# Ledger of designs, part 158: VHH binders against o75319

Target 1, 181 residues: o75319
Amino acid sequence: GNHIPERWKDYLPVGQRMPGTRFIAFKVPLQKSFEKKLAPEECFSPLDLFNKIREQNEELGLIIDLTYTQRYYKPEDLPETVPYLKIFTVGHQVPDDETIFKFKHAVNGFLKENKDNDKLIGVHCTHGLNRTGYLICRYLIDVEGVRPDDAIELFNRCRGHCLERQNYIEDLQNGPIRKNW
Below, E stands for the ipSAE of ESMFold2; O stands for the ipSAE of OpenDDE; V2 stands for 0.75 times the mean of E and O plus 0.25 times the DockQ between their complexes.

## First folded at step 10 (VHH)

Design ia22 (framework vhh_4orz_3; at its last look DockQ between E and O 0.90; V2 from the best seeds 0.00; counts 0 for: pae E 2.02 > 2)
Fold by OpenDDE, look of step 10:
Structure ia22 (fold): chain B 181 residues (1-181), chain A 120 residues (1-120)
Amino acid sequence: as target 1 above (181 residues)
Amino acid sequence: EVQLVESGGGLVQAGGSLRLFCAASGFTFSDYAMAWLRQAPGKRREWVALITSGGYTNYADSVKDRFTISRDNAKNTVSLQMNSLKPEDTAIYFCARYSDEDLGHPFDYWGQGTQVTVSS
């Protein structure tokens, strides 16, 4: 069957807005078919995502989905007013230059088109942690000039969980800068 | 019950080609990305190619531009076209379901495998 990802329940559904940025990270919302395998308080649907964002007095302007699957939810489960972007990103390994470029391009495009508002870029993978954290940090480092350790600390603090994969951390700290355009 | 059955392996000379096939059953095929893995003697199993339900593909560097993964959602099949084969491609090749498990093993099911041997 369509199983719940390992340890998915252990992670906060939605992080906090990263101060000084438009980023917010969250774990993957799960479509209704997963609810039968969850306690009511464990459920986190696309609808729940938006409710939780509103509870923070924020508004999503873009969702970037980094998962390498389509089994979690459908874009049709999201409000039509919020753009949805899929960037298929393989887990465990450091994203390749093309993936990094796609992410940066999407973020920069959003910021250019949304200068007149304060809507957020919501980013998620499965747990909203490793792939999500890497790409957000990579952006902050490469585009915003943030120190790697500061970017990582900021993400970890706001997400409420720390990046776990050493290869991601190592690449952020010591890896080369990737092209921005 | 999830089942994955590989076929198409065999002996081929270096520079030759093979096409592997996998028949999947026991789950909603179109919901899952699929993969080919391989395990050479004395080596760890490694992923070779991935393909999403919609046809987006990813390849290991070692096989990029030589191998092509494809799928047919109507038939619940995934295939691997292997060109320009090298002796180092010799391995048991497995068809696998990719669950996108960032924590844990990202391939939750795979078949019995099919032997591919590339001679010099």
Scores: ipSAE 0.573, ipTM 0.809, lowest interface PAE 0.9, mean pLDDT 94
Fold by ESMFold2, look of step 10:
Structure ia22 (fold): chain B 181 residues (1-181), chain A 120 residues (1-120)
Amino acid sequence: as target 1 above (181 residues)
Amino acid sequence: EVQLVESGGGLVQAGGSLRLFCAASGFTFSDYAMAWLRQAPGKRREWVALITSGGYTNYADSVKDRFTISRDNAKNTVSLQMNSLKPEDTAIYFCARYSDEDLGHPFDYWGQGTQVTVSS
């Protein structure tokens, strides 16, 4: 079965560009096979994602998929012109150092290759909230020197929903800065 | 009906090895990541190994380098090779389907479990 992830309908599909960054966060798009269980206004397909980004006058230059599954959509459901990177990220626990390193490396590589345009890095997990928020904030804190509470507040405001997992919030606020970028 | 049936448990001496098996049915097996969980007496159930349909794996720190999860998508099976077993590995081991939901329960189905007992 193509069951809808729990509480997925309750979250805004796409956030807004985080000012001063190249990030935009969203929940996982669902391929058309899931739409039988959704009202039309609840649908959020890979195509819908790109339409919503274009409506914001933005363009995606990279999608980083943090889900620990491949059942929601296939990379071929995305426009061929947009690079796709899967970083399998175990949920419910603070991502390990290898996962954090892969995320930082991908972001740094994107920024270098795209310094002459204004394209965005789209980041999602299942709900585009906890794993997504953690890794974006970890990047801003460790690489950009943003204060933890400022990073969290910026993410929450632009996503339209707050980071919820206490272990993630605690690690961002009180954990050591990681230097493996 | 989703079914996960574990087998291969038993009694083994510390330092020994054991291989667990899980037969899956009632769903499209290749769509889902799978896991082994364990529950020791008086403890919470915890995951010990995860594997995606494509074969990417993760392990809990307590079993890293001693346990190996594998799967056969043609046979709808998941296996757990357990080496260098310790008395602390004594638990009921469950095969589980990983939901990848960060707001809901991370596992949505599991079997009845198979007992592993490691004697010193």
Scores: ipSAE 0.556, ipTM 0.823, lowest interface PAE 2.0, mean pLDDT 91
ESMFold2 (binder alone), look of step 10: mean pLDDT 84; pTM 0.838

Design ia23 (framework vhh_4orz_3; at its last look DockQ between E and O 0.73; V2 from the best seeds 0.00; counts 0 for: pae E 4.8 > 2)
Fold by ESMFold2, look of step 10:
Structure ia23 (fold): chain B 181 residues (1-181), chain A 120 residues (1-120)
Amino acid sequence: as target 1 above (181 residues)
Amino acid sequence: EVQLVESGGGLVQAGGSLRLFCAASGFTFSDYAMAWLRQAPGKRREWVALITSGGYTNYADSVKDRFTISRDNAKNTVSLQMNSLKPEDTAIYFCARYSDEDLGYPYDYWGQGTQVTVSS
């Protein structure tokens, strides 16, 4: 039931704001029931997420949860009311066009609604790396016109860990341009 | 102890249909996404279909419009309805529990599999 995800402990909980964007990436926070299986320094709860964002002098305006499960936490476990969107994203496969469209639509909607503030879009999957990095980079490439290598390097630097799945990297670098909406 | 037991395999002529079943025990079934995978002789296992804990489905391109995954949370079962079968569908079919792991293998428990053979 509440097993700690494989190698979840090995990844920095929260990255840095990506300059020139409204994105910040993090690994999935785990509700309190998981903490019996964690040393105190390994804990990263929904409360810890918000504290770490505040420590960076930032504020979340939207959380996009890319996980394909309901077991890690519920929106009700968040310490503050913040817009929350779940986009079921299958791991290990390049997301399909419908998933990419949902992500782009959500980001574009946020940017319009939040043009007069500096709140961030928090994006996570299980580890905040492969699915998260792919969709953030896909948005930057397709919508903002960022070069693939520049988008990947920016994500890797700000997340503090490099994208690892070769099929994601290959699709970002050499795959077809996706239609913008 | 987590257990997954497949059944319903057999020999079918091309164009025919089969329905596979997977009985699950030892965990809270409704909390997990479930999948069917298959392994043809001499090939690696490939994903066939996945159904979320909430009931949404996803399929490999090679089986879309021919296969249907479903679940019964009251009976702790997953099924795979396979229509318009082709010789290329010949494989051992495995029921698996999806772990949503993107750094490791995404499935953490398997059944022993059930053989499906499609002739001609």
Scores: ipSAE 0.144, ipTM 0.519, lowest interface PAE 4.8, mean pLDDT 88
Fold by OpenDDE, look of step 10:
Structure ia23 (fold): chain B 181 residues (1-181), chain A 120 residues (1-120)
Amino acid sequence: as target 1 above (181 residues)
Amino acid sequence: EVQLVESGGGLVQAGGSLRLFCAASGFTFSDYAMAWLRQAPGKRREWVALITSGGYTNYADSVKDRFTISRDNAKNTVSLQMNSLKPEDTAIYFCARYSDEDLGYPYDYWGQGTQVTVSS
């Protein structure tokens, strides 16, 4: 069946907007079928995601889903007013150049189309931490020219949890810049 | 009950081809990415290929451009076409369900495996 991802309950459902950016990270919302395995206060549905974003006086303009599965929720569970983009990203390993490019292209496209508002780019993987953090940081480093350690610190602080995978951290700190276009 | 049953393994000469099959049951097949893993004697199990419900594929560098993973959601099957086989491809090949666990082992179910032996 649909088991709860390991340690999913241990992570904050939604981070904070990253100052100076349009990014916000969150853990994967879970569709209704998962609720029977959770205490009410542990539940985090697509609807809950939007409620929590509103509580922060923010608005989502795009959701980028980095999970490599479709078992967590369906795009139909989201409001039609918010674009949904799937970028299948394998866990554990550093995303390949194509994945990085797809992410950057999506972000840049959003920013071009949303210059007149302050809507956020919501990014998530399973825990909204490792894959999510890597790609956001990779963008900040490669496109915005942010120092790797500053990008990582900013993400960790805003997400409320630190990147955990050393291969991701190492690649961000010492890896090459990836193609932006 | 989740079940994965592999077939199609065998003995083949280097440079030859094999096609492996996996029949899945006991879960919503289209919700899950599927994978092939392999384990050679005395070595750790390693992932070979992944495929999403929609057909997006990913391969280990060691098999890229030689192996092709595919699936049929109507039949609940996943396949692995193996071309240009090498002796180092010799292993037990497992069909696995990918659960997208970022923490821990990302495969929660796999079959009994099918033996693939590539002779020089």
Scores: ipSAE 0.443, ipTM 0.748, lowest interface PAE 1.1, mean pLDDT 94
ESMFold2 (binder alone), look of step 10: mean pLDDT 84; pTM 0.846

Design ia24 (framework vhh_4orz_3; at its last fold request DockQ between E and O 0.94; V2 from the best seeds 0.82)
Fold by OpenDDE, fold request of step 12:
Structure ia24 (fold): chain B 181 residues (1-181), chain A 120 residues (1-120)
Amino acid sequence: as target 1 above (181 residues)
Amino acid sequence: EVQLVESGGGLVQAGGSLRLFCAASGFTFSDYAMAWLRQAPGKRREWVALITSGGYTNYADSVKDRFTISRDNAKNTVSLQMNSLKPEDTAIYFCARYSDDDLGYPFDYWGQGTQVTVSS
């Protein structure tokens, strides 16, 4: 079977745009095969993602998928007009320097190419919380010079849920800055 | 029914090599990353290596540059080449399906395991 992730239903499907940034975090949308295991109101498909983004009067310009699997949905389930980037990121552990660099590079590339619009960078892992929050905060801290506690607070507030992994929080608060190139 | 069956374990001397195999069935193999786990006596089960459907790999620090994980999607198999084996590598090795559950245990199925013993 293809199991629903633990407590996935308990998390808001889509957060809010982070003020001062182009980031929006969301939990992983699930392909149709998962719907039989969910109540109708619990379903969150790739199509639902775009509808919810539209309801916020926003538009996605890039999706960064941080999951380390392909079981949730396929890139072909997304509109062709929105670029999709996969950054395989192992869960539970702090992302390594290579992963951090890949994320930063992708974000910077997007910002450079999208200066003429206000499209958002949609970032998700499984719950759109821990890996997503860590990498977004890591970017804000290392690239934008944001104070770690401010970055974490901003993410938590906008996502509607707080980072749950202490090792991620500890690394953000007390860990070294990672190279941006 | 999801099934994972390991093979290839055995007794080897320190510095030796061993290759483990895993046959998977009962699910869409290409949808999942696969992994090798190990559990030594009196210790917690730990992940050793991960591999995505497309061949992207990740290794625990303790086995990096010594172990190589690979997969054959056409045959639904996963393998683990273990070189430069050390006594501390002695454990039961499990083939596991990586579900990427962030708030739960990220492995949802694993086999019966195969014993690897490295003598000094």
Scores: ipSAE 0.903, ipTM 0.941, lowest interface PAE 0.5, mean pLDDT 96
Fold by ESMFold2, fold request of step 12:
Structure ia24 (fold): chain B 181 residues (1-181), chain A 120 residues (1-120)
Amino acid sequence: as target 1 above (181 residues)
Amino acid sequence: EVQLVESGGGLVQAGGSLRLFCAASGFTFSDYAMAWLRQAPGKRREWVALITSGGYTNYADSVKDRFTISRDNAKNTVSLQMNSLKPEDTAIYFCARYSDDDLGYPFDYWGQGTQVTVSS
C-alpha cells in the first residue's frame, strides 16, 4: 500500500506566515485516496490547504513542492491559478547545491514578479519541517543575510514545530559558504 | 501486494560491468520514485541511485558517473547499469520503492536482493 507518512498526523497542517518574509510552510496535503486511512479530523487535502490559507486572510502565489515523489497528490488537484513548482529534494541529507540554487532561483523570481502584491510562497516537503525548514532558512541566511539562529527560530515558531534533523541544523549554523547566483 | 524482484547479480572482476534488473508489481508504478539500495558486509543499507517516474535521477557520490539507473514505466521495470566496478561495490543490491518519508525510513518496500561480488 500507499502509506500515510510516519507521524504526519502529529503535525499542524499549515504554519503561519513568517513575518518579514513571503513564506508559509505546511505539510504535504494528501489526495482523496489516502482518506480511507484517516479520521475526518485528520484529513488535509489540497482543497483543505487553500481553505486554511484563506482562513488566515492570505493568498498563495506559488507552491514549491520539495517532495521526491508524485504519490501524495497531483498538480491538477491544485487551483489552475496558482503556479506550482516541483524541486525534487532527496530527504534525510542536506540538499545538494543544485537543489539549493533551484530554490533560491524560484524564490528570487517570485519576489521580483510579485513585488506589487502580498501573495505568499507556500513551501512543503512531506512533513513541512526538515527539508522545508532547511531550504527556507538557507535562503534567509544566504540571500537576506539573516543570522542562522534567528532564521531557525523564526521558522520553528511560525511552523509550530522545531527542525529536528541534526545534520540540517549543523549545516545551517556552520556549513560551507554557498553562492547565490 | 507490492512485489519487487531483483535479478542480474553475480561475480565480476574489478573494472568490469554488470546490469541489474527489477520487476515491480502490485502498485501504480508511475506514482513512485524508485531506488537501488545496497548493503555491504558489516555495513548498514544505503541508497546508491534514485529515479523519479519522469526520469530525474540522483546518485550517491561513491557511484556517480559509474552507475546509471533507468526505468521503463510501460513494463514496470527499473535497471542499474554498473560500470568500472570496484571491490567496495561488493554488496547485496535491493530494488526499493521510495516513499519520501522524511521522519520515517524513506523506502517502504524492497525485494530480497541480488548479490554482486567484485573480485580482484
Scores: ipSAE 0.646, ipTM 0.857, lowest interface PAE 1.4, mean pLDDT 92
ESMFold2, look of step 10: ipSAE 0.597; ipTM 0.829
ESMFold2 (binder alone), look of step 10: mean pLDDT 84; pTM 0.839
OpenDDE, look of step 10: ipSAE 0.814; ipTM 0.903
ESMFold2, look of step 11: ipSAE 0.614; ipTM 0.835
ESMFold2 (binder alone), look of step 11: mean pLDDT 83; pTM 0.835
OpenDDE, look of step 11: ipSAE 0.843; ipTM 0.913
ESMFold2, fold request of step 12: ipSAE 0.616, 0.603; ipTM 0.846, 0.843
ESMFold2 (binder alone), fold request of step 12: mean pLDDT 85, 85, 85; pTM 0.854, 0.855, 0.852
OpenDDE, fold request of step 12: ipSAE 0.902, 0.903; ipTM 0.941, 0.941

Design ia25 (framework vhh_4orz_3; at its last look DockQ between E and O 0.84; V2 from the best seeds 0.68)
Fold by ESMFold2, look of step 10:
Structure ia25 (fold): chain B 181 residues (1-181), chain A 120 residues (1-120)
Amino acid sequence: as target 1 above (181 residues)
Amino acid sequence: EVQLVESGGGLVQAGGSLRLFCAASGFTFSDYAMAWLRQAPGKRREWVALITSDSYTNYADSVKDRFTISRDNAKNTVSLQMNSLKPEDTAIYFCARYSDEDLGYPFDYWGQGTQVTVSS
């Protein structure tokens, strides 16, 4: 069946807004069918996501889903109408240039269309850590000119967990700057 | 129970083509991305092709432009068209279910595999 992702229960559901940015990262919300393997306090549903964002006095203006699957939830399970974008991102490998470009394009489009509000871009993969952290940091480095170590530190602090995948960290720190959008 | 059954392997001359098939059962097929993995003797399994339930695809660099993955959600099948085969493509090929695990191994079920041997 529908197995709970490895170590998913060990991670904070939702991070905090990254200061100076419009980003907030979270782990994948799980549809109701997963809940039979979870204690009530461990549950993190699509509804729970929106409740936790509201508790931070924030509002999502876009959800970017980086998972390479439909097994976790369907966009229709979201309790509110919010723009939703799926960017299929293969895990375990540094995202390819096409994926990076799609992410940058989506973020830049959001910032232009939402310049007169303070809504957030919610980004998640499975754990809201490796693929999510990589693409957010790649954006900050390539588009905003943030130093790699500063981008990683900001992400880690606001997510509440450190980016763990070494090939991602190495690419961010020592890999080429991507000048594409 | 989850079951994945591969077929279509065999011996092929270099430069030739082969099509692999996978029949899936025991799960909601349309919820999952599927993959073909391969394992050469003495090496770890590597994925070569991935496909989402709505047919978005990704390929390993070594097989891009030569292999094509496809699926039929009505029949619960996945196939791999392998063209321009090289001796280095020799391996056991496995159909696998992609779970999208980030912190764990991303493939949670695979079949017994089918041997592909490419002779020069």
Scores: ipSAE 0.537, ipTM 0.801, lowest interface PAE 2.0, mean pLDDT 91
Fold by OpenDDE, look of step 10:
Structure ia25 (fold): chain B 181 residues (1-181), chain A 120 residues (1-120)
Amino acid sequence: as target 1 above (181 residues)
Amino acid sequence: EVQLVESGGGLVQAGGSLRLFCAASGFTFSDYAMAWLRQAPGKRREWVALITSDSYTNYADSVKDRFTISRDNAKNTVSLQMNSLKPEDTAIYFCARYSDEDLGYPFDYWGQGTQVTVSS
């Protein structure tokens, strides 16, 4: 069956907007078929995502889905007004250069096209932590020139959970800058 | 019931080629990335290749540029073309479903496997 990811319930559904950026991270919303395996208060659907974002007086302008599956929810579960971008990103390992480039390109394209508003880039993987944190931090470091430790601290604080994977942290802190084009 | 059935294994000389096949059933095939794993004698099982529903591929460094994973969503099949085979490629090869489990083992189902033996 379609099982709940391990420890998914332990993570805050939605983080906070990262100050100075358009990023917000969240854990993966789950389609209706998962609800039977969850207590009502544990449920986090695509609809719930938008409600929680609204509660923060924010608006999503783009969703970047980094999960390496389609089993969690479908793009059709999202409002048509919000673009959805899938960037299949393998877990556990540092994203490859192509994945990093795809992410940067998507972010830069969004910012270029959305200069007249303050809509957010919503990014998620399974828990909205490791893959999500890495790619957001990688962007801040490579494109915005942010110090690695500052980027990591900012993400952790806003997400409400700390990036845990040592290989990701090590690559962010000591790894090479990746191409921006 | 989820089922994965591998085929195509066999004995081949070093430098030779094999093509493995996997037939999947019992789930929405296009919702899942698929993978090939292998387990050599006395070694841990390792992933060899991954492929997403839209045919984005990833390879282990040990097989990169030699192996090619592909899938057919209409037929619920995944294949592994293995070229330039080496003795160290000898293993049982498993077709696996990638569930994207971030903290645990990311493969939740796999077949019985097919033996690949590469002689020197």
Scores: ipSAE 0.730, ipTM 0.867, lowest interface PAE 0.6, mean pLDDT 95
ESMFold2 (binder alone), look of step 10: mean pLDDT 82; pTM 0.830

Design ia26 (framework vhh_4orz_3; at its last look DockQ between E and O 0.77; V2 from the best seeds 0.64)
Fold by ESMFold2, look of step 10:
Structure ia26 (fold): chain B 181 residues (1-181), chain A 120 residues (1-120)
Amino acid sequence: as target 1 above (181 residues)
Amino acid sequence: EVQLVESGGGLVQAGGSLRLFCAASGFTFSDYAMAWLRQAPGKRREWVALITSGGYTNYASSVKDRFTISRDNAKNTVSLQMNSLKPEDTAIYFCARYSDEDLGYPFDYWGQGTQVTVSS
């Protein structure tokens, strides 16, 4: 059923906008059926996500959902005006080139269509940390030319939690530049 | 309680085919991605195929284009069609439920396993 992901309660719901980028990272919001297992202050619903973004004086223009499941919430739980993109990303392994390409393609398309506004790309996996951090950093490194350590430090600071998976960190630091879209 | 029951394993000659089946019960099957894992002698368990509730699939590179995972949400079943089998595919194969945990182990339930042996 509606099992709360392990240690999901321990992570900040939403990070801060990453300066110099259009990214903001967050943990997966949970639809109402999960709230039976949560105290009111622990809840983080799709509506709560948008309230927290507004509290930062920001606006989402795209949500990229990296989870390899559809059980946490439905796209219908999001405002109809915010585009939603699912990129099924297998966890615990460095994302494959097809996944990286899909992510880059989505980001580049968003930036083209939103060049005249300041809307953000919201990115999440289950905790908004490892898969999310990897793909954001991979984009910054490959497309924007950011040094790996600077990309990782920026993500960690703005998310409020550090990337944890060593295979992701090693691939970002020492792996090849991936082809761009 | 969650139960996953595999069947269809056996002895097969290299180049042959085999189809594995998994019957699931005790949970809302259509809410979960499902997987086939395998464990060869002396090796760690690895996933070989994943399938979302909507039918999106991923494969380990070692089995891509030879194995096909499928599911039937109305019957709560998962299947693995294995073609062009190699001796390296010899393993115990497990049906597993994928939890998509970032911080914990990503498979939270698996069956007893079914032995597949590919002889040369």
Scores: ipSAE 0.588, ipTM 0.832, lowest interface PAE 1.9, mean pLDDT 92
Fold by OpenDDE, look of step 10:
Structure ia26 (fold): chain B 181 residues (1-181), chain A 120 residues (1-120)
Amino acid sequence: as target 1 above (181 residues)
Amino acid sequence: EVQLVESGGGLVQAGGSLRLFCAASGFTFSDYAMAWLRQAPGKRREWVALITSGGYTNYASSVKDRFTISRDNAKNTVSLQMNSLKPEDTAIYFCARYSDEDLGYPFDYWGQGTQVTVSS
């Protein structure tokens, strides 16, 4: 069946905006078919995502979905006013250069087109932690010149959970810079 | 019930080619990425190739540029074209459903497998 990802319930649904950036990370919202397997307070739907963002007095301007599946929700479940971008990203392994480039290109394109507002880039994978954290940190490091440890600390603090995969952390701390364009 | 049935395995000489097939049923095929795994004698099972519903592909370094994964969503099938086969490619090959499980094993279903033997 369509099972709930392991430990999905243990993670905060939505993090906080990362100060000095337009990024906000969240765990994957789940379509209605998953609700029968969840307690009411555990449910986190696409609608719930937007409600929680509004509660923070923020607005999403872009959703970047890094999951390598389409089983969690459909783009049609999202408001038409918010662009949805899928970047299929395999879990467990460090994203390849093409994936990193796609992410950076999407972010830079958004920032270029949204200079007149303060809308956020919402990024998620399954838990909104490892793949999400890596790519956000990779952007901050490569494009914004942020120290790796500072980027990681900032993400962890704002997400409310720490990056868990050592290979991601190691690559961020000691790996090469990837091209930005 | 989720079912994955592999076919197309066999004996082939080094440098030869094989094409594996997988028939899937019991779930919304287009919602899931699919994969091929393999397990050689005395070794751990490893992923070989992944493909999303939309055709985005990923390969293990050991098979990149030699193997090609494809799918037909209308027929609920996944295929693996294996070229330039090597003896080290000898293994049982499994068709698997990729669930995108990040904190555990990311494949939740797989078939009985099909034997691929590459002779020197």
Scores: ipSAE 0.606, ipTM 0.821, lowest interface PAE 0.9, mean pLDDT 95
ESMFold2 (binder alone), look of step 10: mean pLDDT 84; pTM 0.839

